# Ledger of designs, part 133: VH-VL binders against Large ribosomal subunit protein uL10m (mRpL10)

Target 1, 224 residues: Large ribosomal subunit protein uL10m (mRpL10), of Drosophila melanogaster (Fruit fly) (q9vpl3)
Amino acid sequence: RGKINIQRPKAPHYERARVVAVTQPKYPELPKAKSCFKTRAERTQQQQENPYNEIIAREVRNWLDHSRLVAFFHLSSITADDIFRVRVQLHKQNLHLKSYGSKIIEQAVKNTRYEAIVPLFHSNHCIVFSPDPEKTAALLRIVRRVPQMVLLGGIVEETMLSRNQLVAYAQMPGLHAVQAQLVQTLSQAPGHLIQQLQAHQNSFVQVLDVHAKNQMNEETPKST
Key: E = the ipSAE of ESMFold2; O = the ipSAE of OpenDDE; V2 = 0.75 times the mean of E and O plus 0.25 times the DockQ between their complexes.

## First folded at step 7 (VH-VL)

Design j8 (from g8 with heavy chain S103D; framework fv_imvotamab_arm2)
Fold by ESMFold2-Fast, scan of step 7:
Structure j8 (fold): chain C 224 residues (1-224), chain A 118 residues (1-118), chain B 112 residues (1-112)
Amino acid sequence: as target 1 above (224 residues)
Amino acid sequence: EVQLVQSGAEVKKPGESLKISCKGSGYSFTNYWIGWVRQMPGKGLEWMGIIDPSDSYTRYSPSFQGQVTISADKSITTAYLQWSSLKASDTAMYYCARLGYEDSLDYWGQGTLVTVSS
Amino acid sequence: DIVMTQTPLSSPVTLGQPASISCRSSQSLVDSDGDTYLSWLQQRPGQPPRLLIYDISNRFSGVPDRFSGSGAGTDFTLKISRVEAEDVGVYYCMQYTEYPWTFGGGTKVEIK
């Protein structure tokens, strides 16, 4: 039980170094490098994450630039089996479900026309991308069977749509979808759209919080 | 034309690490998932897992979870299958295959033969 | 896990004659979206697998029309109307309706 401080490994010949690496993979059990200097640890982590985030942010911008359909969802607790099944069903329809951290989303949309969507991603979220806006109906049919995914809104042909507008768009025949887009462009102010999307997110979070507390307490049905 | 090209055959000893590759070309690499399938000598096909290269989302078969790591580097349009410590029972042909839209595993690599023996 | 059972294990056929391969799943392959994620693969000796049929009956691009798929629920069939020399190989059914994805044990088609 003596405190032994091994700062630097001894310089053994090659065979001994290899044996130590193989037979004692956790031999130097060091605490994770979280020192008493919290600021230093946070700074180191930020520096390590930055290059990776930039690469992924460029990919998100590519998805936004090349997708004629983008749908935003709140994603509540869901099993790995269920989300995998949903991703397979969506992929079959050329619909691409992606989950990105809020920092990556913010970095991707910074200085773009989509910067206003950042508040949607402060809670658990996912995004569905597709090059084909006619797949909106297929998307809504699939997610209707996934109560853990709640539609917040989307972008169709570069036009931001609320949940209700996106649902209406899905029900229109292809010819009139273009007319619907023009109507939405003429009537919708971006500020009002963002406010509506944010309100839906806040309402859902409140419902989820109540449900989580009820499940934790194992309340009986109809304990209103 | 869509093509998946896998790395060459490997001969390893038990306990060694290995990383084999699958390079996609002729399509948008990040738009399609890549699956890995094992075929032991004289046996049938076994699904190992799948990756979405765009966000590195992975899903493994329970039989392979914790035994292998699937990854991808989209900057060079390459998916990987990796072992930290090989066993003789890992001796097999390994295929990568693309998950198409509305179809299935549609395009397959030529396979990488991995032989693990003392 | 869904178990996929193929019959027969081997099928020697005379050139120009039909061949039929059956695949039975231990559970229904109909997913919540109404689709059945059942495909058929061909593996010629020394070659990688090749997609023949997807979603029970849809022929993949470049696949000859002598190949056809049928079935529903748990019972599926791949038919080759007139077997040619190039059709020699092992045929696998695959389900991707339920995790984990599983393959049938394979059926070897040989020329007599």
Scores: ipSAE 0.683, ipTM 0.878, lowest interface PAE 1.3, mean pLDDT 80

Design j9 (from g8 with heavy chain G100A; framework fv_imvotamab_arm2)
Fold by ESMFold2-Fast, scan of step 7:
Structure j9 (fold): chain C 224 residues (1-224), chain A 118 residues (1-118), chain B 112 residues (1-112)
Amino acid sequence: as target 1 above (224 residues)
Amino acid sequence: EVQLVQSGAEVKKPGESLKISCKGSGYSFTNYWIGWVRQMPGKGLEWMGIIDPSDSYTRYSPSFQGQVTISADKSITTAYLQWSSLKASDTAMYYCARLAYESSLDYWGQGTLVTVSS
Amino acid sequence: DIVMTQTPLSSPVTLGQPASISCRSSQSLVDSDGDTYLSWLQQRPGQPPRLLIYDISNRFSGVPDRFSGSGAGTDFTLKISRVEAEDVGVYYCMQYTEYPWTFGGGTKVEIK
């Protein structure tokens, strides 16, 4: 229960829906829940499910939910010494490099607002998490020296950003309110904004910064 | 208060297995790495390896690769160092230490003395 | 591997006088992003190591201001401006700029 609207008399509509459902072909109308009978093959397939995959998927969801910065990378062949060096440099900045299988990522983000990231992970990949979005500039500085890592995009303040939008975010001053507003703006009409950022990046950023500061100052436009 | 508490002293014979522990408290265990450092009697410090408890990523010093295993159980905020077969040369004090973003190996456990003799 | 050489091996000091410990690396400790991960640890008799200084010159929380670190590249110094009785122990430099991570051999500070 738990809902105040439960007192709304809606029971008759359920009975009608039941009658309609019974008249539908069984083929598309079979219950989507677990059946009362499973074949040996179906039971074997379910027994092959690794319970650790769900535990890891929950960990990925936890990282996504508690990180204000998430960056997605394509990862080319890299030596153990090089990846260790990069992980140490990132760790120094409170940036956490993780690698998860594509199926685990899909499982973690399925039926969430982040499901659209799944296509980014059909090849070798890694993800960097941080609770501090101001570390985006440090992240890009470090990975610029790692040609094996190619930025694909990210999530900042729970908003999905393209590579170019994330680069633009990194160049903003460390004013949290201005950066949050920019993220909201950049997440809308991405094609047009990306073109503006590529063509006139400094001008666009300056215009947004001036606009935000003008709103804070509440100047009187009328002075005759 | 950040604290790392290690398991008690061990006396073992050559060829025996051993697993010692390092329990973290007072901080988010999975956000910091745990390193292991050996100090042989009357000698200096040697880095053995490190683990990121959030994904169990490990990296060992070449001198310790294949000699020990580092692991962690984040559900009980504990890191481990283990040997499948101890040698007399493993007699030493073993320290765990937290690697912090802000600094370095900042908080250290009290140490676990391991004595291997026949 | 980077070899960390500490001098002197032993430093007998009169109470209230300054002490200076040197640490020299066999190659530069500056990483690809320009940072140097050089720290200093203190180990008092019968106790675990304690972090004193990180990133060459930054004092760790609770460390007295009589301790200071300096240096660049391959040459680093830990200074104690006025040695107190509680400062007796072995001091180690450590680097984690390059794998494998390495410690200096230690410098024993003792009171004359």
Scores: ipSAE 0.826, ipTM 0.936, lowest interface PAE 0.6, mean pLDDT 82

## First folded at step 8 (VH-VL)

Design ba1 (from b10 with light chain E55D; framework fv_imvotamab_arm2; at its last look DockQ between E and O 0.05; V2 from the best seeds 0.00; counts 0 for: pae E 10.6 > 2, placed apart)
Fold by OpenDDE, look of step 8:
Structure ba1 (fold): chain C 224 residues (1-224), chain A 118 residues (1-118), chain B 112 residues (1-112)
Amino acid sequence: as target 1 above (224 residues)
Amino acid sequence: EVQLVQSGAEVKKPGESLKISCKGSGYSFTKYWIGWVRQMPGKGLEWMGIIYPSDSYTRYSPSFQGQVTISADKSITTAYLQWSSLKASDTAMYYCARHWGDLSFDYWGQGTLVTVSS
Amino acid sequence: DIVMTQTPLSSPVTLGQPASISCRSSQSLVKSDGDTYLSWLQQRPGQPPRLLIYDISNRFSGVPDRFSGSGAGTDFTLKISRVEAEDVGVYYCMQATEYPWTFGGGTKVEIK
């Protein structure tokens, strides 16, 4: 009984080799472990195919159209619980926190006056909407306590504002106060003009008076 | 308590101008939108438009664009709906309603009946 | 424009019995947190409309528990668990998802 050389097995007969080759189970390549982290690109692509994207885009447009205050925030490692807490606080002030995908935002604002906001939506973000532009100060007060929310900018009364401009806006006295100040400033302008015009007239009259007095003094004959 | 009180019933002739009012009370008038809704006799409700009283920003339904003017006087917490020239077809009940941030009409006025007849 | 279609046009109901009103939108209405895209209003005879339900299923303040709203997408339902005499009137659905805002044609609830 010839010692089966386990180290160099005799090549099977040609026919057997063919059968073995054909019957070798083609193990499907193990699906490359789809990294649990769907690339941002894959998430974005899946969002594009959602039949509800158009509906959500309409929602975004609706919010934009009804809001006099819109603020854009970057979200940095915020928990769902934290977001909920902030949402509740904002809601008490008639501020509405929403989060939308970048593609949805792009679709929503395409060919609209809001198209300029698209570059702000490259990362995790949220939007706060309000019908009341006077709530800007309240919004900033609430968000200051939430370090995970970073203000990027906003829209106030249909004007796009940078972060700094929005902060400045919040510090401004109410529209009425600013208007009152403007009116006061404008009302002071004519007064100053009148004063300047009168000053020239008064100086002219003074010069004429001096001239007249000098002429009168020259006509008084020195009584020798 | 939030209340919207509208002006009284109006009887007008075709071609006449009309301005009806809606006074808000019991809330911050400048912080909420006011909308107008038409209801023709025996018919349903029709959205006409909305105004933000703080700055008088307005939006109209396309069907009512150019047909009516919505305005507000925040100093007296009153919103207005006006026609430059009334038509017989303008005969209807007109309601004002408060619109809050969640995009709902939560409080309504009692309505103003406008009758336009020759 | 989004068309809101209500059915039935008329709903005769026996006192104490339930009533159901349907509202269908020509386009999908999406519910969002804190957003109100669909509302139900009640208009009693000779009275102005009253808000019953907002954001599909939320009862407005002072609205009895017998009123409930449900639905999603394009199909919405208002239910009255036990109709009372004071419930007689016309009910309207309203969408605020897109301009112009539009109302359903109304459903008249009557007592048999």
Scores: ipSAE 0.023, ipTM 0.549, lowest interface PAE 6.2, mean pLDDT 84
Fold by ESMFold2, look of step 8:
Structure ba1 (fold): chain C 224 residues (1-224), chain A 118 residues (1-118), chain B 112 residues (1-112)
Amino acid sequence: as target 1 above (224 residues)
Amino acid sequence: EVQLVQSGAEVKKPGESLKISCKGSGYSFTKYWIGWVRQMPGKGLEWMGIIYPSDSYTRYSPSFQGQVTISADKSITTAYLQWSSLKASDTAMYYCARHWGDLSFDYWGQGTLVTVSS
Amino acid sequence: DIVMTQTPLSSPVTLGQPASISCRSSQSLVKSDGDTYLSWLQQRPGQPPRLLIYDISNRFSGVPDRFSGSGAGTDFTLKISRVEAEDVGVYYCMQATEYPWTFGGGTKVEIK
């Protein structure tokens, strides 16, 4: 039996934030700045607790933890039939289209470095998750035909990218192109030149890192 | 690759306690929900509840609230379903299943047959 | 609780012919997040359930393309375009839109 003979207090909720908070300080209590113009319906809604929302918030956190690509879109009025078609096309590329309320998103990203994304969800929106960051080009190609979905930005490999940075990322050669360049470099360097190859390989990786960081800082319009 | 392996069949008498297990492997155990599903002999499927192993958050179907305990030990990637006092009506097949995103239950254990008779 | 009603209860089918299974929910399965949490499971004789279709129409990994799902709102359908001997078993729809999560009563597919 696993746990009968051990009585321990429940661990503080630091386990929930372990992956995110390894380098982050403990958050102080945030000041609560809220609209003074709440309606009666909004106050009643706040009092209604729904345990299903806790399940959804934890699932959103799991999507964020498993996704190397996350893209945020503004969503204009769209028929259920059209959004269903887009969702099917995206699923074929391992791209998962989701929509959540802003309160659920706020709960899901609380005490993470992604808290800054919450304002994106005050208007009508959708999110695309994928474990495959190389699918960014396919995502943009599919969404190009859907004017109701307007790209706002995204997260690639745990790095926040603006709209322009994400578009630029989508136009870069994939990991296979980087791997092909490495193979070409190895083919040019006979065995006794391994030291030179190792130095060039490190430089090549560093140049790619600089280009990735430049993509995060550059502002370029969509190409289409 | 992803596997849920359940403990073996159990034969018990009414009033006895029982704890059956579901061991997950081939994936990050704490990042997925584990659900428990009952199937009485010759009957359909019934959702009993779910657990999120990372923080042990649980939800029960109203029909099973207070009748069973769902728990997990993340150090050994194992979820549990437990009765403090079995009834003959608890005779059934019990499945664990993994839940992820909008996939619902994507991987299922092989089942644990529990027989309660005097 | 959302009641999931499946029809038919039993579907005897000649090999190679199509089969169609209906699932109706007592209320809409569309949530405010835009998702419809409906899936289809197959349980072959003596085996655990396995996922066939999620999110109404998406085939799970390793599921043959003869299985397809469709529907909206409260009415959903699983189709098998050409039934094979290995398709014998009981099929369940399941909703996870609202607590508690509920299954349909099952549809037995068998060969005539």
Scores: ipSAE 0.006, ipTM 0.505, lowest interface PAE 10.6, mean pLDDT 75
ESMFold2 (binder alone), look of step 8: mean pLDDT 93; pTM 0.953

Design ba2 (from ba1 with heavy chain T30S; framework fv_imvotamab_arm2; at its last look DockQ between E and O 0.01; V2 from the best seeds 0.00; counts 0 for: pae E 20.3 > 2, placed apart)
Fold by ESMFold2, look of step 8:
Structure ba2 (fold): chain C 224 residues (1-224), chain A 118 residues (1-118), chain B 112 residues (1-112)
Amino acid sequence: as target 1 above (224 residues)
Amino acid sequence: EVQLVQSGAEVKKPGESLKISCKGSGYSFSKYWIGWVRQMPGKGLEWMGIIYPSDSYTRYSPSFQGQVTISADKSITTAYLQWSSLKASDTAMYYCARHWGDLSFDYWGQGTLVTVSS
Amino acid sequence: DIVMTQTPLSSPVTLGQPASISCRSSQSLVKSDGDTYLSWLQQRPGQPPRLLIYDISNRFSGVPDRFSGSGAGTDFTLKISRVEAEDVGVYYCMQATEYPWTFGGGTKVEIK
C-alpha cells in the first residue's frame, strides 16, 4: 500500500558500488544485486503485479489516449545537453518528448488498436506526444536538425501513419482545411481514389498487425 | 504475526567467546534483512550491521567491522551475533531487528543483556 | 558518515499538550530514487525500540494518529499532538540513506 515511486526499482541504498566503497565483501555479487533490487518488490510481490510497470504503462496509455499527435523516433547516442535543448524546444511547442522501455510499451498497448506499434521499439527510441496535430510541421522542423532522432512513423487523430504519410500530413494546411480537402476529394473522387486513401491507411495498420503477429509467433526465427 | 525472540541474558568475563541468537517467526525469514543494534548503559542506539539470510550477505558498521561476526542459519530461521573475545566495553543491551525496503527496522527483538566483568 | 543531531535532549510535557522533536542530518538524506530513508523510533522505559514513522511522514501500523512526521532534505520533525501517559520514553531518528546507518542521540519525553 502507500505510494509507489518509479525511482525505487533499483533500490540504490544497497547498490553494489556503495558496498565496494565501504567494505570488501567476499560473497557472490549476483545474489547481493538481486536482493537489493528486490527489497520493495518482494514486500508486495505476492499481493500485486509489478506496480512500477503498471504505473508507467498507465502513463503511456494516458498520453496515447489524450494526444492527437504521436510520433515515434529511433534515438542514437546524443549528449545530455543536446537532448535537453531539444526537449525544451519541443516543450515550447506543446510537444512532449518521452522515452519508455520496450517492455513498458508492450504492456501499455496490449489488447488495444495500437498493439501493432510494438515492433517499432526493438531499438533505442523516443516518443513525442502532443494534443495539437497542427504541430506536426514544427516537430519535423526541430527534428530535422537533430540527426540522432530518426522518424519512424506516428499516429494522427487515432490513425496510424507511416513516415511518408506523416511528412505529407505536415505539409497540409491546418486540421480544418485537411478535413475540408478530404470532403472535397470524396465528393469528386471516383471509387478508385477513395479506395486508394483507405488502402494507405489500412496498409499501415496491416503492416503493423503483421509485425505484431510475427512477434507473438514462437516459430519466427528473427525480427527486424 | 511477526516475532523476533532473542536468547537470554549473559554474564561473561573478558576474553571469553559468546554467540547470541535471534529467532524469527511468522514471516519468510530468508527474505528480510536482520540488523543488530547495540545500546550501551545509559546511551543511545548504535547500528552494528545487517545480514540478508538468503545468501548471508552482510554489511558492518566500520566501528564493528572485525569486532563481531553476524551470521544466520535460514534452515532454523535464526540470526546470530558472535564475539571471539569479549571486552568489558562490550557490556550492553543488544537488539536484533527486521528490515525491508523503506520501512526501516519494523520489528524488534526483546533484547539480550550482555554483561562483561571480571 | 551522516551525523544525526536531535533537539531537545529532554522534553517534559504536560498531559494533553503537544510535543515537538527536531532531527537534523549533516547531509541530505534523499536517495537517487527520490525517497528519503528517515524514520522515527520510540523506546518506552525498559522496552525495545518500536517503529513509529518511516519515510519521513508515514505512520507505521498500529501507531496512533497523534504522531506525525514532516521535513525534507536535512531538517525533520516528529510531533505528538496530544501527549498521553503511554508516550513517555526516548525517541530516536534514524537514517538509512548511506552506510553506516546512524541514529540521533535521542530525546526523552516525560510527563511533568
Scores: ipSAE 0.000, ipTM 0.390, lowest interface PAE 20.3, mean pLDDT 74
Fold by OpenDDE, look of step 8:
Structure ba2 (fold): chain C 224 residues (1-224), chain A 118 residues (1-118), chain B 112 residues (1-112)
Amino acid sequence: as target 1 above (224 residues)
Amino acid sequence: EVQLVQSGAEVKKPGESLKISCKGSGYSFSKYWIGWVRQMPGKGLEWMGIIYPSDSYTRYSPSFQGQVTISADKSITTAYLQWSSLKASDTAMYYCARHWGDLSFDYWGQGTLVTVSS
Amino acid sequence: DIVMTQTPLSSPVTLGQPASISCRSSQSLVKSDGDTYLSWLQQRPGQPPRLLIYDISNRFSGVPDRFSGSGAGTDFTLKISRVEAEDVGVYYCMQATEYPWTFGGGTKVEIK
């Protein structure tokens, strides 16, 4: 009884080898643990195939069209809980925090006046919408306490503002105060003009008076 | 308490102008949208448009664009709906309503009945 | 424009029995970040409309627990668990997802 060499089993007969080769369970390659972190690229691709992308894009356009204040933020490492807390705080001020994919934003603003915002959406981002441009100060106050939210810029009254401009805007006295100041400044302008016009007239009258006095003095004969 | 009080019923002839009012109280009037809704006799509700009183930013339904004018005076917390020339087809109940931040009509006026007849 | 279709047009109900009203939108009212702009309104005879439900399922202040809203996408439902006499009226769904905002045609709830 030939010692079955367990270390070098004789190659099976050609036919058996063929059957074994065909019947070998092709174990599906264990899906490489797709790192739970779908690359931004994969997330973006999946968003493109979503039949609802157009609907979401329309929503974004709707928010943009009806908001008087729009602010764009970069999100650093922030937890869902933190975002929720911020959202609640913003909501109390009638500020609406939304997050959309970059592709959705691009689709939404394509061939619109908002196309310039597309470069702002290369990373994790969120948008805050408000119907009230006066809420800019409130918005900045709230997000100042959230270091994970970095202001990139915004749109106020259909004007795109840089980060610095938006901060400056928030520091400005309310529209009414600015309008009042403008009215005051404009109201002072005519007063100054009147003063200048009167000054010239007064100077002219003075010169004429001096001239008249000089003529009167020349006509007085020196009674020798 | 949030309240919207509208002006009284109007009886007009075709071609006449009309301005009806909606006064808000119990909240910051300038910070909430006010919308107008038409309800023709025995019919459903139709959204006409909205205004933000703070700056008078206004949006109209396409069906009502150019047909009516929505305005507001925040100093007296009042919104207006006006016609330059009424038609018989303008006969309806008109409601004003406050828009909540989440784009919902949360409080409504009692309605103003407008009757246009020759 | 988004078309809102309500069914049934009329809903005769026996007191104490449940009622259900359906609203279908021509386009998806997809929630973004938890926001859905579907509302239900009640209009009693001779009265202005009253907000019942906002954001699909949230009861407005003062609205009885017997009213509930549900749905997603394009299909929405208002339910009354036990109809009371005061519930008689016309019910409307409303979308505010896109301008112009649009209402359903209304459902009349009546007591048998």
Scores: ipSAE 0.349, ipTM 0.686, lowest interface PAE 1.9, mean pLDDT 85
ESMFold2 (binder alone), look of step 8: mean pLDDT 93; pTM 0.950

